# VH-VL binders against Coenzyme F420 hydrogenase subunit gamma (frhG), part 18

Target 1, 258 residues: Coenzyme F420 hydrogenase subunit gamma (frhG), of Methanosarcina barkeri (p80491)
Amino acid sequence: TNKIKIGHVHMSGCTGCLVSLADNNLGLIKILDDYADLVYCLTLADVRHIPEMDVALVEGSVCLQDHESVEDIKETRKKSKIVVALGSCACYGNITRFSRGGQHNQPQHESYLPIGDLIDVDVYIPGCPPSPELIRNVAVMAYLLLEGNEEQKELAGKYLKPLMDLAKRGTSGCFCDLMYDVINQGLCMGCGTCAASCPVHAITLEFGKPQGERDLCIKCGSCYGACPRSFFNLDVIPEFENINEIIANALKEGESDD
Below, E stands for the ipSAE of ESMFold2; O stands for the ipSAE of OpenDDE; V2 stands for 0.75 times the mean of E and O plus 0.25 times the DockQ between their complexes.

## First folded at step 4 (VH-VL; framework fv_iscalimab)

Design m2 (from k50 with heavy chain S52N, light chain L97Y; at its last look DockQ between E and O 0.50; V2 from the best seeds 0.00; counts 0 for: pae E 6.1 > 2)
Fold by ESMFold2, look of step 4:
Structure m2 (fold): chain C 258 residues (1-258), chain A 120 residues (1-120), chain B 112 residues (1-112)
Amino acid sequence: as target 1 above (258 residues)
Amino acid sequence: QVQLVESGGGVVQPGRSLRLSCAASGFTFSTYGMHWVRQAPGKGLEWVAVINYDGSNKYHADSVKGRFTISRDNSKITLYLQMNSLRTEDTAVYYCAKRGYSYEPWFDYWGQGTLVTVSS
Amino acid sequence: DIVMTQSPLSLTVTPGEPASISCRSSQSLLYSNGYNYLDWYLQKPGQSPQVLISLGSNRASGVPDRFSGSGSGTDFTLKISRVEAEDVGVYYCMQAYETPRTFGPGTKVDIR
């Protein structure tokens, strides 16, 4: 019954994370009809100032030489209860960490930072882009965290905890973080995505396991964000086995609160 | 059995060039980064350069930047160090070293070394 | 560049007695993932270096159990519980935290 105010704040990004959100089709319509007002989105809504928001979905990294963007990200933090780094560019910089400025057509843009280097961020949704399902799930859990009953808030907190913990860890993603979070946990499936995503070719596979040359790493987070298992939480896997059913049940419980 | 064998060392005058080779065997050379480390006579160890598995990315210590070039030929299973504009302070035993896997040490295997002496 | 120091620079130890070597770095080697990026190497007389300890405390394959590493951040220690004749040589610590890799000056260990 009560709607939360959600916005999409676009920094230096390709808009692909917003498109992924939109690929929820009827799920997005349900959210906007029943659970959330889209109060800011320059591509989808005709609002030009940063309003008060319950949840800000921030796509892209911040160019330090674009002073308006730096002020906008700071205002976004001030105006928002929850700030979400949407996509690997916002979380870690991704490919924008490789940007050196001085390129033809944009010579004044030299430094791009993940948003967490400038403001406190509550939740990461890594990926390039993150799946539509992950973005939807975070949006629903944010709604339940803010407007749900105590049981729903507890569920939302458990779901969001790995993503909040990720935000508290920092804005650098090194191959060694994959070793810590994935290899040492026995979660690596040997897919090679981390090696394929490395812009400096620091990662290779041997015997189905990745290895890397840390001397060459630029800490861009591309490998970490591309790994399907990098933020996987072993403690709560069984609770979310039927995530679509859990979401559906939670939304029905929200309807009954009135 | 991992083996690394350096060659190409010798006595040269300052300003001259020399090319070191490191023949590798006993592991999948094309999947490992490789390094050069040197040791001046009677002194400690100094890291020189690294090259990634396919040779597309390299990094050299400041003391040798612009003068030394690390390279590799995966079809010949060989690591190289091209040493130009040699100086007397480059006099050292040069080791090639293999990057360790995963939590392995940074250098798990070393060659026997090849001596480069730069003197007038 | 991270500066590495070692103490003592030279040791003479009676066989069967323990030995301890200290290594200090000018910056913390503890990375946000919880690992200390510090290796120990032994260079026996007339030989190339060989690895003893990785990540501050992990004994490398084939290294006798009398070798152990400890410490965190900027201070690290290599201990040899019972020194044997084969343990003579120069012990180096090396930081693997950042490029360029830098080594300590070495600690020469001799027996009486």
Scores: ipSAE 0.121, ipTM 0.621, lowest interface PAE 6.1, mean pLDDT 82
Fold by OpenDDE, look of step 4:
Structure m2 (fold): chain C 258 residues (1-258), chain A 120 residues (1-120), chain B 112 residues (1-112)
Amino acid sequence: as target 1 above (258 residues)
Amino acid sequence: QVQLVESGGGVVQPGRSLRLSCAASGFTFSTYGMHWVRQAPGKGLEWVAVINYDGSNKYHADSVKGRFTISRDNSKITLYLQMNSLRTEDTAVYYCAKRGYSYEPWFDYWGQGTLVTVSS
Amino acid sequence: DIVMTQSPLSLTVTPGEPASISCRSSQSLLYSNGYNYLDWYLQKPGQSPQVLISLGSNRASGVPDRFSGSGSGTDFTLKISRVEAEDVGVYYCMQAYETPRTFGPGTKVDIR
């Protein structure tokens, strides 16, 4: 089995997403041992030039005044088969875009853009940070999509479809995404995780259902990323057992650390 | 049924302060964002401010930013608008408005309004 | 800020006849989720505003079916199929696409 080449590209951000990835513990080790080579990561590897990659995990937003960053993100797209926006900064700009001034960017933040505004992105992993499990699963599914058998490729495609659809929606993530994909689909179980995850307290619960304030939503996508049903949608539900089984088989001993 | 009752309006001189109140009933006040909207005499509607369900987050229109402050006391089921440094152009009927259910952005209920007149 | 405009600014209609009001936004109110964040409100004489249409075409509860909203993006229309005496007032469109919310200037509807 051929290992895929994965790179972590850090733009403007706190590296919290990388930390979350690392928080997979033995799961990450398993991935690196059997499925992927980390060919680029300034934090973890002494590689200065962006190489050819199968999967690029891009963390952070892009400052337009940083010409090097703009070139780097473009280079990343050219050299990668699959580009993944890792975290809400990369997906939607998140706090780099909206941390000050509510929904209106402060002048000093207007220059920070989600990567989708500059390049084509294939997959979104929203969250601040995304759960280690989700990042791991996306990595595994990416591997299966590229190197798996026909059955595995099909399953991986189904799993990644919701995240790919997010990328197609654009570079704004809001509570409305959760409404559309989860609540309106009858998938909400009233757990309150979305409300707890909201950095600006724009979500609360009433009668077991999330209540959202559009006027105060900073469109960071945290609620969507944190929701346990966001990626457990009607397309994924029928494959839930198969997905769990294939992930378990892939990780084997590493799964106990999740 | 939902009721919103504004109070605190009156006649004040420019530069003075006034605090408006909106007493709410008929719904779970502490789970809804609330808004202030004003209407100058014979003019259209102007959005003023929004506050989230617990008062920890708020946004004000540029026209009132730095002068007006929206707040709430959920224990009293009351919305407030503190208006400082009042100007003649602030003369208006002030409405409190309730956000719709769920993620509905529309205002499903309005108060009757309270008149604020700023005049020298 | 998003600028809202309306046309006409005033309209006199014979009872039983249809009426149409246009609203335009300076930028698209269509979000990625497929919804247009445009509301219509009616303010009857001496009363507070009340919602008629939300999300461009969603008639509010209790609103007669003679009212309908249409449009997408930057151009919206409120239609009254048969104007009644109780429909007299000022109609406002409002964008809720982004903060601050902004209203159109209003359209005064009267009957002959």
Scores: ipSAE 0.773, ipTM 0.904, lowest interface PAE 0.5, mean pLDDT 90
ESMFold2 (binder alone), look of step 4: mean pLDDT 94; pTM 0.954

Design m3 (from k54 with heavy chain S52N S56R, light chain N33R; at its last look DockQ between E and O 0.65; V2 from the best seeds 0.00; counts 0 for: pae E 3.8 > 2)
Fold by ESMFold2, look of step 4:
Structure m3 (fold): chain C 258 residues (1-258), chain A 120 residues (1-120), chain B 112 residues (1-112)
Amino acid sequence: as target 1 above (258 residues)
Amino acid sequence: QVQLVESGGGVVQPGRSLRLSCAASGFTFSTYGMHWVRQAPGKGLEWVAVINYDGRNKYHADSVKGRFTISRDNSKITLYLQMNSLRTEDTAVYYCAKRGYMEPYYFDYWGQGTLVTVSS
Amino acid sequence: DIVMTQSPLSLTVTPGEPASISCRSSQSLLYSRGYNYLDWYLQKPGQSPQVLISLGSNRASGVPDRFSGSGSGTDFTLKISRVEAEDVGVYYCMQALETPRTFGPGTKVDIR
């Protein structure tokens, strides 16, 4: 089995997305042992230059006043086959949309940008943090996309498509995206997570459904990334209800074919 | 039956202050953001301000920023507009407006308006 | 801020005949999910504004089907297929995409 080179690139984030990846325990061990080499991770590995990578998992938004971070994100794009925006900060800015950066005469929202404003991004994994399982699944599917046979590449492409479509859509995550993808599709379960996650208190529940003051939205993506039904909707969920078995079978097929 | 009733308008001299009120009924006021929109006599509509459902976040048009303050009291089911340092260009009928139930929203209910005249 | 313009600024129509009002925005009102954030309001003489059309083309509840909206992006049109006496007033378009919400200058519609 040919290993892929994977790295974790840390921008302006809390490291919580890396911790969520680490919560995969045995799954992480198998990925590192059988399918991937961790070639970059300043938190977990003592490698100081950005190497060639097959998959870069980028956590956090980019502070424009940190010239090293701006250079590092561009180098990451150059050195990587697949760039993944890991977490809502990397995808949409999340709570970093409040941050101004520098101490003097800086516009608040111009100081921190989601990584997609500076580089092309292939895959989004929204969440604060994303679940350990989602991160694992994306890593496995990235492996199959790069090293799998035609059937495995088709499976990987089908799984990743919603997340790749998010990356193509852009870096603004407003309440209206949640309305279009979830509420207007009749997919809302009334849990209230979106309202609880809104940093500007623009979302409330009425009749068990969210409503929002769009005029006060800062487009931070917190509500969209927190909703369990936003990017992996009911139109595709049945295909992946047994995701652990699907992954196990896909990896076994690859091993048996070699 | 949704109703919005503005009050507190009148004639004042430049530099003075007024407080407008909008009494609401017929909907759950505490879950809706509220807006002020004004119309100078014989002129078009100008959006003035918005406040979220619990009053913690506000946004004002540049023409009134620093002089006007939108606020609300959910226990009295009332929206307010505190207007300080009034100018003659602030002369208008002031409407309170409710956003619609679902995004994308429009202003589905408007009050009758209250006239503010600023003149020496 | 998004600047809204309307043409004509006034219109006199013989009762029973059609009318057409144009609205143009300084930037596209089409959001990435295919909705146009453009609303039409009517202010009848002595009354508060009332909504006619949302999202460029969706007729609000209770609005007669002689009113229709069309257009996309930066160019929008409100049509009245047969103008009636109760249709007299000022018609405003409003962009709902960005804060501050901005209105067109209005189109006054009168009957002859």
Scores: ipSAE 0.371, ipTM 0.712, lowest interface PAE 3.8, mean pLDDT 84
Fold by OpenDDE, look of step 4:
Structure m3 (fold): chain C 258 residues (1-258), chain A 120 residues (1-120), chain B 112 residues (1-112)
Amino acid sequence: as target 1 above (258 residues)
Amino acid sequence: QVQLVESGGGVVQPGRSLRLSCAASGFTFSTYGMHWVRQAPGKGLEWVAVINYDGRNKYHADSVKGRFTISRDNSKITLYLQMNSLRTEDTAVYYCAKRGYMEPYYFDYWGQGTLVTVSS
Amino acid sequence: DIVMTQSPLSLTVTPGEPASISCRSSQSLLYSRGYNYLDWYLQKPGQSPQVLISLGSNRASGVPDRFSGSGSGTDFTLKISRVEAEDVGVYYCMQALETPRTFGPGTKVDIR
């Protein structure tokens, strides 16, 4: 009954994150039908002015030479209760900052900044793109955090905590984050996804575990975003069943308002 | 046990080239980043270069950038440092160093070094 | 580049006495979650460097417990509780926070 207002704010990026969100298909429809109104999205809605929002999903990094973009991101923060950096570009700059063939960023790339360098961000959703499921889940949890009962709010808080903590860490993502949050916690399954995701080949597998080349890490956060266990950490694990249940219930097909 | 053995050092004139080698053994060479560190006679340590495990990514100190090139041949389990346009200030013992296994990836093993002398 | 400094540059110690070496960085070596990327190396006479301490306070394997590292941010200290003859050499701090890695100038420790 009480739908939250969600906006998608596209900065400098490929729109791949929005596409990933859209890949939720019926799940997305369910969210839009029951939980959220998309009040801003240049690609999907003819709304030109950034409105008041409960949740702003910000995709892309900010070009400092684009004054309009700088103003837009500031306005987004002013008009939003919760600001979500959607994707690794928004979180860490990612390809907009580090896309020159495995090299360290050059002065030319310093023009593009992750949004956290310009505004306060509440939640990070790293990935390139993030999985549709993760984006969906964050949307649901955001709704529950704002409109849920006390139990739901508590659960949503627990779910979002790791992602909120990421936002607090800043706009750099080090392989060391994987080391400390995943590998050292015994959560690594040796899948190699992190190594494969590294744009500068700074991660290797040895004895079934990732090893980092710290000297070559450009702190882009790709590995962290790509790791299937990054958000399946000790804060989330105890609530895993409850989280899945509440998400499943929220997305249950049956009572359409149509 | 891990062993690193540098070779290729010698006396050269300024402007000449020299290629150093570091033969590695005792570990899976192809999965480790490798470094060069040098030490001028009677002076401190200076980091020179790093190369990733497959040789596709490198970084050189500004002092040698454009002149020195770090490389590796994993099939030969050997690290290289191609030194061009040598200068007198390049005179040093050159060490190859291995990154550590896990965080914090300090230099856990060093070679004995090879002396490069650049003099007129 | 991060500039590293050490104090003193030389130290003569009587065997059995404690020694303390200071290292400073031009910027904080503290990364998120409280980790300081500062290593200590010892180069004994005629030998290659060897690691003593990593992450500011983590003693490397095989390193005697008389060695300890402390500090955070920009100020670090290596302490030897009881200096032995085998501890003679040059001690270097090294930052590993960012590339290029940079060393301190070294502190020569000798026995009186």
Scores: ipSAE 0.783, ipTM 0.914, lowest interface PAE 0.5, mean pLDDT 91
ESMFold2 (binder alone), look of step 4: mean pLDDT 93; pTM 0.946

## First folded at step 6 (VH-VL; framework fv_iscalimab)

Design n1 (from k50 with heavy chain S102V; at its last look DockQ between E and O 0.68; V2 from the best seeds 0.00; counts 0 for: pae E 3.2 > 2)
Fold by ESMFold2, look of step 6:
Structure n1 (fold): chain C 258 residues (1-258), chain A 120 residues (1-120), chain B 112 residues (1-112)
Amino acid sequence: as target 1 above (258 residues)
Amino acid sequence: QVQLVESGGGVVQPGRSLRLSCAASGFTFSTYGMHWVRQAPGKGLEWVAVISYDGSNKYHADSVKGRFTISRDNSKITLYLQMNSLRTEDTAVYYCAKRGYVYEPWFDYWGQGTLVTVSS
Amino acid sequence: DIVMTQSPLSLTVTPGEPASISCRSSQSLLYSNGYNYLDWYLQKPGQSPQVLISLGSNRASGVPDRFSGSGSGTDFTLKISRVEAEDVGVYYCMQALETPRTFGPGTKVDIR
């Protein structure tokens, strides 16, 4: 079976998204043994130039004053078939929108940008960090999309679609997006994570239902990335409730084609 | 029934201070951000300020920044506007306004307004 | 700040005739969720403002269907299919995309 070329590109991030990927334990070893070659990861490998990649997992936001990082993100887009914004910092900027210390309702200048402000991004994996399971699922689905049979490619496309739709939506994460994707769809469980994550106190709960003040929102994406249901709407949740079994069956079916 | 009642307006000389109040009822005041909007006599509307549900975050229009301070007391269910260093151009009817439902940014309820006149 | 303009600034209509008010913003009000953050208000004589149209085109509760909003991006229109006597007042557009919120100068609608 052919392996895909995966790289981890580290921008202005804490490495926590890479650590989350590593928390897949033996699952990560299986992926690297059978399905993917890690062709770039400065933390883990001694490769100094950005190679051709099938999938680039980009962690962190980009510092505009770091010209090497700006050139590296552009080179990453050029060298990669699929670019994945790994984590809320890469997707939305998250806390890096306040890199100077202090918070503003509408910042007039930001030194750090989400990667989608500089390059075209194909897939978002939100979270700080994203769960190990979500990162694994995206890696497996990327493999199936590139190297799978027609049934496996269709499965991968269905799984990735919400994450690709997030990437097309842009690099701003407003509470109003959470309202439309989760609360209005009846998916909210009232956990309050969105309110707790808001750096400007724009979100509160009323009778177990969140509500927000857009005028104070800085569009940082913290609430969206923290919500456990933010990218899977009601249309797709039942289809993927048994995602671990679906992945296991898909990998077994692909091996039978050998 | 949502009700917003402004008070504290009056005639003052330039350079003096006034404090406006807005008494609220008919909704859960402590879960909504609140706004002040003003209208000079015979003129259009100008947004003035917003405050978060818990009072911890505020934003003021440039025309009043540094002179006006929005505040709230959730235990008294009251919104305030402290207006210092008043100028003649601050003469207006001042409205408090409530934002609509959770994702609806429009002002669905306004008070009757209180007139502030700044003249020598 | 986003600058809002309206035209005309004054409009006199005969009862039963249509009316149209334009609103233009200095930058796009279309957000990535597909909604335009543009609201319309009516201030009747001696009253506080009341919302007519939200998010470019959604009629507020209790607003007659003779009011409609259209447009996207930087250009928006409020239409009244048949003006009635109680529609007299000043109509304001307001952007809610960015803080500070900004209003248009208003369009005074009066009856012949």
Scores: ipSAE 0.403, ipTM 0.742, lowest interface PAE 3.2, mean pLDDT 83
Fold by OpenDDE, look of step 6:
Structure n1 (fold): chain C 258 residues (1-258), chain A 120 residues (1-120), chain B 112 residues (1-112)
Amino acid sequence: as target 1 above (258 residues)
Amino acid sequence: QVQLVESGGGVVQPGRSLRLSCAASGFTFSTYGMHWVRQAPGKGLEWVAVISYDGSNKYHADSVKGRFTISRDNSKITLYLQMNSLRTEDTAVYYCAKRGYVYEPWFDYWGQGTLVTVSS
Amino acid sequence: DIVMTQSPLSLTVTPGEPASISCRSSQSLLYSNGYNYLDWYLQKPGQSPQVLISLGSNRASGVPDRFSGSGSGTDFTLKISRVEAEDVGVYYCMQALETPRTFGPGTKVDIR
């Protein structure tokens, strides 16, 4: 079985998404042992050039005043089969929409864009950070999509379809997306997480449902990424048990002869 | 039943200040952003300002920016528009408006309006 | 700012006849979710504006079925299949895609 090449590309962000991925612990180890090679990660590997990758996990938004970052994201697209926007910053800009100076406090850095504004993105994983489980599952499905049999590829395609569709929608994430994808689908549980996450106070709760102000929404995607029901694939519900079994088997610890 | 009642309009000289009020009832005021829209006599409608549910975020039209300030007191269930440095072109009926439910961008309720006349 | 235009600016209609009002925007009002953020309002004489159509084609609650909205992108139309005396007033289109919200200049509809 061939291992896929995965790279983590860090743009402008807090690396919280990478930490979330790492929170998979033994699951991550299993993935790295059996399914994937981490071929690029500035925080973990001493690789200075962006290599060819099967999957690029891109974290953070892109500072337009950082020419190196702009070139890196373009290079990433050229050298990757699948580009994944990892986290709400990469997907929608999130809190970086109103950032100045970036994480390293460079005043000349004043414009940050989600990666989809600069390159074509195949998959969105919204969240701040995304759940470890979701990141793991996407990695497994990406593997199956690339290296699985025909049945596995089909299943992986179905599983990833909602996240691929998110990428097709663009780099604006507004409350209206929650309305259509969650509330109107009867998936809203009235938890209030979306309202709490809104940096511009454009969302409230009334009668157990979110209330949104379009005029105040900066389309940063914070609410969508924070919503525990934002990712729900209705198309795979009949295969939910099968999917879980596949993932569980993929992550099953090898029989230790000890 | 939703009700919006504007007050505070009147005749003022240019350069003077005026504060408008909009008393709201019939809905959970503290969970809605609120808007001001104005209409000059015999003219069309012009959006003026919006304020978040808690008053922490505001936007004003460029035509009134720096002169007008939208605010609210949720304990009094009242929306305000502080109008400073009034100009003759500010003469209009001022409406408070409520957006629709959940994420409806349309205005589902309007007040009756209050007339502001700025004249020398 | 998005500029809104309307045509005609005035219309006189015989009761029972149809009426059509056009609204155009300087940029597309179609959002990625597939909806057009264009509203139609009616202001009857001596009254406050009231919503007729939202999102280009959604009739508001209580609005008669003789009112219909159509169009997408930058070109929109409000139609009244049979104009009644109570339909007299000024009709406004409004874009709600971006802040500031902007209105068309209005179309005055009278009965002959």
Scores: ipSAE 0.657, ipTM 0.868, lowest interface PAE 0.8, mean pLDDT 90
ESMFold2 (binder alone), look of step 6: mean pLDDT 94; pTM 0.957

